VHH binders against c4kar8. Designs and how they scored, part 319

Target 1, 263 residues: c4kar8
Amino acid sequence: MAELSTPSPASPAPLDGGRGDELEKFTLRGARQILQLLQDLITHRGLITAHTGGGHSFMTAVLKVDEERGRVVLDPSPDPQANRRALAAPRLTCVTQLDGIRIQFPLVGLGEGQDKGRPALFAPLPAEMLRLQRREFYRLQVPLAHELSCLLKAEDLARKPVEVSARVIDIGAGGVAVVVPTGAAEFVIGGTLPACRLALPDGEPIELDLEVRNLNRQTQRNGTEQLRVGLRFAALPRAADTRIQRYIFKTERALNAKARGGL
Below, E stands for the ipSAE of ESMFold2; O stands for the ipSAE of OpenDDE; V2 stands for 0.75 times the mean of E and O plus 0.25 times the DockQ between their complexes.

## First folded at step 16 (VHH)

Design sa13 (framework vhh_vobarilizumab_d1)
Fold by ESMFold2-Fast, scan of step 16:
Structure sa13 (fold): chain B 263 residues (1-263), chain A 125 residues (1-125)
Amino acid sequence: as target 1 above (263 residues)
Amino acid sequence: EVQLVESGGGLVQPGGSLRLSCAASGFTFSEHDMAWYRQAPGKGRELVAGIDTGSYTSYADSVKGRFTISRDNAKNTLYLQMNSLRPEDTAVYYCAAQKSFEGVTYYRPSEYDYWGQGTLVTVSS
């Protein structure tokens, strides 16, 4: 149950199957949108990694879409054992890339058949497809020198309001991860922290509502414990979103320039 | 009215041969992928052989090299030539039809639109 981590562009690993509400805005559920995306995968000959569970996967591609029967037709593996594992699996998790966009979707009820005498696999059309722009799940590790902080409006152990200044350790388009002192406040996954203030360099603090996503208790090298809290931005205003993205891009460019200069 | 009528089943000795026929009516035979399925006592229905509208064929491993599926679109008839029959071939044999999609055939009983009543094949001494 770790924080959402950005997979490498070359990584086919499925994203965390935890809370889907954070990814809802990236999820296609319209039949025509799903059909169009599958057709785009066919047109661009997109290679798909199909995960069959138990650490197993195989490479496939969408060959055809049968709209009348509500089916996708897939290229089977040249490895018969991989195809047997796939047919026995209750679900496939399919992961691919299209022009830098990560696409992920489930297939349930896999069967076998043929396409003009050649073996083929098929499944019902997925009810949903995840389409993620690469930047939407990127997390910038905040440089310690930036002293980035977020003033949290939380509750103590007695359910009384308390303000906690937390250090921001990473930031992305969807939220921040912070470190809070032990015992400073009580956090409940799914709880809302209203009217928190995110202090970015070069500007007024951004007022925003945060939802608690995850909690991780980490022991540091000096033996002290830190509580890491993952927080989602709730209903972020456009001006605030622009400032956060600007900070992320500016900081990333500065870090990349430093890395290149060190060569 | 759609009908698939199987014939040619019967009792045969091990090593013998039978030819099954399936006469189709009430739909456009030439636009359908055809198959033979069988159900042995105490077992589920399994694919024996399939043939699509382009006459591309598929066979179950257990019958490959012994059985030959063919079709005659002029007569609206599907055939299964069964050679070197074994006791384990004993089953009710069913003719099945699936509307063709660009040369793709789906091999599950639930994917077939029409089924015959079945013809019994018994391989015994």
Scores: ipSAE 0.630, ipTM 0.868, lowest interface PAE 1.4, mean pLDDT 85

Design sa14 (framework vhh_vobarilizumab_d1)
Fold by ESMFold2-Fast, scan of step 16:
Structure sa14 (fold): chain B 263 residues (1-263), chain A 125 residues (1-125)
Amino acid sequence: as target 1 above (263 residues)
Amino acid sequence: EVQLVESGGGLVQPGGSLRLSCAASGFTFSEHDMAWYRQAPGKGRELVAGITSGGYTSYADSVKGRFTISRDNAKNTLYLQMNSLRPEDTAVYYCAAQKSFEGVTYYRPSEYDYWGQGTLVTVSS
């Protein structure tokens, strides 16, 4: 089928189960870990998007965890149709975020109950919960003022070498997204661009191999087309990983400090 | 020895009334949420009404305004007052008990700790 991209930690869309082997590292199966994570969602009043299948979802929250019975108590939707769909579904896929960490878990066997006279939903505790750390899947939106660029070594339609200076629009531990003018070079999903140069604000450009993961054509306000290219770090030396991660953390902290320093 | 014993079932004409009782023993009644379930021929077991240890009630849409659930903790007894009975109310009625958890009741047959043997209610002309 089509190649799937991993959603950002803030995205409500569920992750594809076909990548289960890659996600095993991030899957919690210990009963105490699951209970603690659900309790953290209660403490922080985390809003959950519950996907019921067929393109339907509703907003919920964990109200209580019954450790002795092994049940989680959930806030029903104000929409009776959404609750009816959820109760009929064989499985819910729940997606939420806690402090930038994406959390996803299944609920099977949804039922109806009450909590002090108010309608409630409940389900058995999930057997597993996916917890994706910010470092693995976070993408920093690059400030325009940083003028971050990546010199791409690509090919034109005739397979002749071309160099394209692309603006970096986001960056994470696993790759970058760049924008290039439409027609500047040919990109093939799965293709490798060798010896590209990523220019960070401090120090020498980082030389690295990039794999093309996705392509998205965009029309700018002035009517010109640009191509957004998602690129994976195919071979990343430890020194380069350290520099990229330092840039991400330093920039995120600066952006967060500026936002909190508002009037 | 835990026991839930239902009584008060019988044959009534449409529009009639019955009061069911459930006598509980062998557990701390005041610490349990109680419910009435029913099972009609050819159907699964379904919730009729529930009442928490704190007195909060819940009713199936089909019985709202006609049935009233109540409890007497001093007598360890659960009641169901059934008015304006209809042929579709014909079923075996079961008393069920679930240990209370912070005001929450789970309305699924498998969530109940104790069940009575049932009492037959027949609404027929």
Scores: ipSAE 0.764, ipTM 0.887, lowest interface PAE 0.5, mean pLDDT 86

Design sa15 (framework vhh_vobarilizumab_d1)
Fold by ESMFold2-Fast, scan of step 16:
Structure sa15 (fold): chain B 263 residues (1-263), chain A 125 residues (1-125)
Amino acid sequence: as target 1 above (263 residues)
Amino acid sequence: EVQLVESGGGLVQPGGSLRLSCAASGFTFSEHDMAWYRQAPGKGRELVAGINSGGYTSYADSVKGRFTISRDNAKNTLYLQMNSLRPEDTAVYYCAAQKSFEGVTYYRPSEYDYWGQGTLVTVSS
């Protein structure tokens, strides 16, 4: 099954395609909106990570937008091999950030050209661009000292209700990743876990519905078997969203302050 | 009517030279980026050399140092000087025109607005 995860702000990795329906509200398809966003990338000299598939990527930037021909002009990689891989790829997935806003878009039909005597790459304008505020994609790695847990309302192999206390290892605006002992409950990708309870340090547990998005089975060196479960918040109330965001902000600020004290 | 007419092709021995010309009419030559493409039997069209409206040039790696592209805006003519010709240079050579945009040229056959009929270059003994 497909694994769904939201990368950290520092990660150039593209967002999982399985989130297509969730990401629709953040997807720009208007020609004027797309042109304006590309122009903003030019103005701010935004660096773009272009993923060519097979784990390969290179750094580029938008140099020009040709509105009449419907083309975007891109800076090639200084690595000729990266440019050859890009030109051979059926599509590029371009990822960038502008002032904490994550921008992602596909390019299909990459070609070679020149701009005033310098090598350039080009492609047809993207039909869509994803624009996410930091809050929509950021994932906080939860400190072990916080002992953050989520009580999962799940089913066993016989479809009988079970409650599993799972340790939260990361958290974002869209969901959490938890760890449970292998065999503690049955999880099905796309399945809903109703009325689960997320325990934050500063109050009552938050009751929320979770959708299973991914599963990863791991065996530790000490022989301990664990299941990592990625869970999406289904229909998160505003009050719960506010509390989760406060926890993320407060914890990130504390971690950043601690890191800076070491230098 | 827009027209690009190539001339100067022919049979030449390996190591020889040819000069191709392309006479343009029916559009503003000075506002167009010009290129030479070639197509050998059973192959797609590939870029040989390009020259934009500002005089910037580009060359395929296989012809660098041997071929020189130039243009004469007063005569509406594009040229390709081909030296040290090799059997693998055998192809139909096409003149192509693309409307200039801020110094940018797109090197893909489908990006060109106008094409000539081609002139055959055969390099053989």
Scores: ipSAE 0.745, ipTM 0.867, lowest interface PAE 0.5, mean pLDDT 87

Design sa16 (framework vhh_vobarilizumab_d1)
Fold by ESMFold2-Fast, scan of step 16:
Structure sa16 (fold): chain B 263 residues (1-263), chain A 125 residues (1-125)
Amino acid sequence: as target 1 above (263 residues)
Amino acid sequence: EVQLVESGGGLVQPGGSLRLSCAASGFTFSEHDMAWYRQAPGKGRELVAGIDSGGYTYYADSVKGRFTISRDNAKNTLYLQMNSLRPEDTAVYYCAAQKSFEGVTYYRPSEYDYWGQGTLVTVSS
């Protein structure tokens, strides 16, 4: 969901660390999973953008993984200044993509060494790696004909309960983007909206808790203002997650069939 | 018991030469990357020169062209030939060993498995 300010899987920009809770389900912490993913990057010759802070980055790659010592060996930059910045940095944020899957991980304690006479960089193995599959970032533009809505349980400026029926414009596995009239309710980034109801075409409304992730005020050509609200699904029951995914896949398939000149 | 024993240190005049030796025992010397580190009073340990199990060498910029690192696997001995010595070379010199991994050497003191007790080199008149 772009409305949640999450970069696309192909974007080299690092994901915001303040989304730790949202990204937890995509975070690998098993030592063998981390080793396997790093080996996959070697096998596929994956290029990595390493961010050293202060707007600086350089291109690198995993050369080797030393399982016994717990070290990853990296290709240094041809620019000596970039290597000096990296070695001085308290951490690197490494971003790459493998088969459309976004991979991001920190490296702490970068050092220098050599590999068969060639300069090399190294670091301890990361304790965690983020692996975001392309479908987790996929946002479906909801067809207007579906009239998809979410009944929000919100508060007005005086903290009094108010219910707002919001039109769903985007939907993904992690949340929805909705449109509400300006002034219909107050939204605070990080605030939780409990017991909201998402109405899908097939079946009863899904009751779920939503967290406000972003706000965008948009003025339309006729001068009316709308508030676009990005909402994250708080803990979803497995049945609800399955229904949402089924709706997305079914709708995407139907739209693709129509785009090819048939239904 | 693993041991690294340095020798060959001493007092030498500026412009002079010394040859340091490090005798290794208790591990398979040929499977280890070897290095010389030094520590001057009031300073941390710094890498002087390294040589891996395959014979590839590394030198710090401050000693390049003046020092030569070498090894003799048959004698389990590491050497440092020090020429054109300067007062700034005054330090305790340490021999260090690191288990080889596919031609990779990590140039950080904490990455070395074994250390010698050191030998003092003083460059003064």
Scores: ipSAE 0.771, ipTM 0.898, lowest interface PAE 0.5, mean pLDDT 85

Design sa17 (framework vhh_vobarilizumab_d1)
Fold by ESMFold2-Fast, scan of step 16:
Structure sa17 (fold): chain B 263 residues (1-263), chain A 125 residues (1-125)
Amino acid sequence: as target 1 above (263 residues)
Amino acid sequence: EVQLVESGGGLVQPGGSLRLSCAASGFTFSEHDMAWYRQAPGKGRELVAGIDSGGYTNYADSVKGRFTISRDNAKNTLYLQMNSLRPEDTAVYYCAAQKSFEGVTYYRPSEYDYWGQGTLVTVSS
């Protein structure tokens, strides 16, 4: 099992486009939010990896934002071939990080310009920017000793209600991954499981709605087949979000303390 | 009303020279980046030369060393001195203006705020 399901903040690789619907809630579309984020990149001299397709990329930076014209001004590559590839590309996928926050945005309509005699690139302002804090993409691997479980309200093959107690194997701000025996219930990607109950230490179970996002069959060391189900929190009350974040923080802190104490 | 009026075009033999002028009115010339674009039959408009409000110049590779762009802010006039003309320089030449933003010029036809009607330059084949 992978420790993380998404790239680290420092990774230059773009996030998978197949997750478009899941990333919608982290997508900024307000003009003022976009302008503020671009200005933050200028202020902090954020380095951007611009992917031009075909495995090609180059390093750039936002130099200026022209609010009246709706243009962003970018530092060109010192490599003329990289600039030619960028100008020929139908779009750039720009990836950067700022203080542990992963930022990703498309640029379409790249052109050539000049800034007081120096070559520059420019593009229309992006219509959207993805902004992910560590909490949004971090997944805590749940210690087996914690015996974390989630009671799932699902359906069997005949679409009859069934309840399955599933072991939680990882947890993040956006959801959980659980394991169930193969055939315990039928799961449909995009289906909603209402009124499930997540059992965390330090309190009563949290009632929440879960959306099925992915399904992976896996084999354990003992040869037993199980189904790993990725589940998204459909709507999370503030109190529930607070409890989940506290569990993640406390558990990560304890694991870090053990790692530092063990030589 | 904003106007850009080009003049100085005409018929010339290969190796000859022409000086184009663009008289601007109706906007603050000194606050605009100016450019010459040209368009040959069946082709899109392409950059010939640009000069920003600070006097920094840019030239297409095909005209470097042969053409000189200049401006006179007191006369609200843009110039293009064209030397060693070639048949492939035959085109309608357009004067274009773009409001300056912190020293940045965007070299794409759709980025210009004002355009002249053009002046024809014909170089004998």
Scores: ipSAE 0.784, ipTM 0.908, lowest interface PAE 0.5, mean pLDDT 87

Design sa18 (framework vhh_vobarilizumab_d1)
Fold by ESMFold2-Fast, scan of step 16:
Structure sa18 (fold): chain B 263 residues (1-263), chain A 125 residues (1-125)
Amino acid sequence: as target 1 above (263 residues)
Amino acid sequence: EVQLVESGGGLVQPGGSLRLSCAASGFTFSEHDMAWYRQAPGKGRELVAGIDSGGYTTYADSVKGRFTISRDNAKNTLYLQMNSLRPEDTAVYYCAAQKSFEGVTYYRPSEYDYWGQGTLVTVSS
């Protein structure tokens, strides 16, 4: 069955809109499990986006878990307005990722104080945490031998249509990252590229719309410059989703078999 | 204008080495703690290594013994020497700067003053 639309890993937006019943399987309610997951976030120094409502959010991290008082300690925002919004909010919705696993949890009853002489935010331990290990958050590094490509329909610096064949360096259920020659096209974060064509092994290229999520320029050892572009799948058809996931699964199995086989 | 510019990323085979640089301008580099963070595709941003204004270093458990962070205050440049690279090191690597203050820890994101745009490292055969 088709997967419900979820934000890409590059978008920390909370999961809402009638998914509550379907997410119950992925919800942790055991005190020990919750404490362990919070400790994992501390150990990995995971960055958390805390949503205060009305489109407002700030970046935070779990500093410690105070088991005696049943509280988590959070890093406050450097923006005093963000902290005031958080303290006034009836709830914070905290969103993060740990090793490709989406983690989301509510905090209510937020207060402020100090942790070892430094400003801190305090909240009671969450009664539940969503731990969503979904395929859409996993990214497969594409082997160079596969020569996977995506034909991008973009615009040049003069806003004229241009087609660019880009090498796919990683792929997940939610999108791809590609390499584009420097100057081949103009990309704007949040911009859409309609009717691009992703070439997978077996069958016709998949026609799909892509949204630009991130851009990185790099200089290689030989002095060659290239642009790395992160692209999100927009409105992916079920047949295309199935083909992409099949490619990811088969490639993962092949790579894991080679690693265990001594290659 | 404050600016952090990362460079040195690229494609490298497993077991290979790579050196990242971060050129800083617009602030007094010698008075800032510096750090490297990374964000792998589909994952959150995580601390890789930190170096304070006095030269004390810290490393994530996953990179200890393989990566070395260093700084050159005369050149306002931060470095990350990455050895014995693994596919799981594939990520965009970010340079971060925070005003030095005794007792500060690198895991408090509110205490970072500046972030760079990142540089991509891909470890693949």
Scores: ipSAE 0.012, ipTM 0.283, lowest interface PAE 9.2, mean pLDDT 79

Design sa19 (framework vhh_vobarilizumab_d1; at its last look DockQ between E and O 0.66; V2 from the best seeds 0.77)
Fold by ESMFold2-Fast, scan of step 16:
Structure sa19 (fold): chain B 263 residues (1-263), chain A 125 residues (1-125)
Amino acid sequence: as target 1 above (263 residues)
Amino acid sequence: EVQLVESGGGLVQPGGSLRLSCAASGFTFSEHDMAWYRQAPGKGRELVAGIDSGGYTRYADSVKGRFTISRDNAKNTLYLQMNSLRPEDTAVYYCAAQKSFEGVTYYRPSEYDYWGQGTLVTVSS
């Protein structure tokens, strides 16, 4: 009887399993395609959010792919509790991006390993991977150097107004994902945050009404826990939409130029 | 013909020491990650200690500081030096081998390619 929350297409949370028929056209099942995609994640140092269920996740990365044994090797969390939760989970849902394209895959049968003396996690290769090559699923990972923030107008546990400065971790056509300090505010899925202020590098902050779409507790690779909040643009003026799109395209071009600069 | 043959088990008093050996044949020992697993009555098989082809080690928390795993690639032999033995160390000890992959060892019984027949260690007065 708890309110059910389904992530929107623009949400940073895992896509709903009930949408299986809609997502089948984006599903890769070929062994060579899966191996190549995992290798691409290694080559591009792709960060992966691994969801362990119960609203918990941690940051990981693919370290190696063992083609002969059929295993993928993953970077463990520095938080032992996150690793214990992952090992106890029947399934991990892994979400990442490659060149702005959303990639999602399950891992079943997670185990503990070691890589040249360092702790590691491993799992059998996934039988399928989602590769969502559509603009509505595009999420720009915000570079840390941009220090992009959003001032949220929220409520504390006593329903008193509070302002929270949150770091923007990704942005798309339909919304943003932010990280919020633990205990700073109470968020309710479906709740509206009016007159929030998104600070972009060029010009004055943009005033936005945001709807809370999802909540995830995430353990970072440095061992700290943060609350990730997915926020939808409730109503976006044309001028604000143009500025956000310009930021996304400008940042994507700069990131693509850096990736090619090694040649 | 692959063989892993354990030896050195027996009855020992609490606080005593034993050295287990595992003689390997029929595969390239230097290319395999080696481990000791044990199984006590009424318990599942659990990791005691592992050593990879590069010499990196891993120990179960219950044996850290008491047991030492080592290998001799020239003799194709794996060792486990067991000191300060306790009654709860009583188990059948198994030698296991896993083909090395770029320094990665998978610590799950089903990931091992070869197993020995086991040697019994009893810690009792």
Scores: ipSAE 0.803, ipTM 0.919, lowest interface PAE 0.5, mean pLDDT 87
Fold by OpenDDE, look of step 17:
Structure sa19 (fold): chain B 263 residues (1-263), chain A 125 residues (1-125)
Amino acid sequence: as target 1 above (263 residues)
Amino acid sequence: EVQLVESGGGLVQPGGSLRLSCAASGFTFSEHDMAWYRQAPGKGRELVAGIDSGGYTRYADSVKGRFTISRDNAKNTLYLQMNSLRPEDTAVYYCAAQKSFEGVTYYRPSEYDYWGQGTLVTVSS
């Protein structure tokens, strides 16, 4: 009578804490950022899919933002039933896209309003807004005028420590691409550059560790050879990440505004 | 001091009429959206009618066609003409004010900045 040892139920694998951290990088929680993004949605007349739960949704738009009261005003559904569901829902999940970036935000405490005699919906401002940049870390092309730079702590061919000031050509949540003069330092793919300094316009340089991911030799129009170095943020403090995200957001907004005004 | 003082309530027979007034003071009346709410015994406070600073009105379905909300900005007074009164209209009627925002009115009691003490309307045979 062989006692069939019932296999102990496998403890659920710890939710890979890494995915949560990645999502946090794309979550806006700053009041000013949220207000700006909502204003951008207004300006672009961005259509929003509002999910009320139970598989139901309706199309809406942000009509107005009341900063003083902390309210967002929405276009109601032409379907009264959808509006009733929305008002009864404990949470509205709003999904939209702006400039190819998926935006998601929750609204809670939905109420009925009126905008110049027309029915409207309103809610408190969202506490957070998620900007889901495609998994491939959106790389912002850094405007030349920003003169973004990174001080690289590297080694030369003789393994002597050298500091190279590199121009940042693109930046994303996951890293930067920089340009350095050919021969300025020796870079090895997979190598770590410790204690580098990323200079942002908004304050003191950020100290961070960088991992070399890509090396590309580029010939400039003038015939000068440069080395493009793709660098991953190997260790980035949360505060630094926030600053980088803020910079990216502000810059993107400015670029987009300029692009629209030129039309 | 901000004050909203309701008047005109009383006892009326079914089918009768009343006119409520709300005298406002202590704030810029013309820059506020105004509303009448009512609360019947044992019930929650419900919107009766609203009028924004632009003159746009909203009515509860239960009073539509019977009640008329109006405002006199020169007199800082809100009015509610109530016709064809019904027993179910019995309630304390409250005047409320909220600061206007770009033509938007928030029809939620918690969104109003000021409230009156209310006036009792009783519709009974």
Scores: ipSAE 0.868, ipTM 0.948, lowest interface PAE 0.4, mean pLDDT 90
Fold by ESMFold2, look of step 17:
Structure sa19 (fold): chain B 263 residues (1-263), chain A 125 residues (1-125)
Amino acid sequence: as target 1 above (263 residues)
Amino acid sequence: EVQLVESGGGLVQPGGSLRLSCAASGFTFSEHDMAWYRQAPGKGRELVAGIDSGGYTRYADSVKGRFTISRDNAKNTLYLQMNSLRPEDTAVYYCAAQKSFEGVTYYRPSEYDYWGQGTLVTVSS
């Protein structure tokens, strides 16, 4: 009598709420707003990826919201091990997307319940929910053929100026991610790189200030070591913002046309 | 004003049987999901069995096949028939009530609105 859904292969990763001053303006904290958004997920039968940590996740859905008691009721996984991980996890990070709107919320204090004889999970209502438009979270994977680069004005270990031409691997409304050879410059999280130059295919490079948000050392399959640098656009002029958005839109449309066999 | 009063506990030999009762008053019994929890010394309370307002049941693995939960809404009474008792069943048994919400029961002790005072069951040679 159960209706079982097939698990999806790839799950979207949670956004890093730990850097959340930029995300705070998209964070719902009002009880009525949270209840309404959860009810929208029920009404639209939104499928949710629940992340339990350690790279594990499972698919779920909000079945009911108990307003009086302040509880959400969730569909358990058909995999008993996934349910055990969920119940043992100190925190679930739930991620879903509804009509181009990304929704992310934490659940803590997960427990076991039963819904008319069927197993269920429950938790207290989340204290917050992120609600983001696509523009606010989307990152275009830059095609290799575009050879998009960003000239970084940084410092070496001796604090002397150095210019590094970095390959852009993704780009969004709020920033870029680039790769550089390890040791090409010294980067500090929170540091500002003024007057960098982003080379888009059309027109002159865009001059912009960048802030270092994250650093990840990577080893490629050939053994070469790279540094992946996440960079935020500082006070971005409207003309530069417009050019960046136009590039993203035009490139995405072109990639979609190729995927559909466009003529 | 709400009362849950357990009875039927006592000393019993291993392999024996007991029948626990819980008399409820001060709330609408038929609108509540009922459960038996137990607590052994030095341990937390654990679910033994639950029965919701619609009659659906749930049993802890450790008691499945040996214990039977039932309810009589006309008498506002919850029952637990305990057969094939073992020494590890020794505990204080508590009756608990949770207001029903659309067929959902929350099986965690902190989710229950009302608790009885408990009845001691001792299974010993």
Scores: ipSAE 0.757, ipTM 0.908, lowest interface PAE 0.6, mean pLDDT 88
ESMFold2 (binder alone), look of step 17: mean pLDDT 86; pTM 0.871

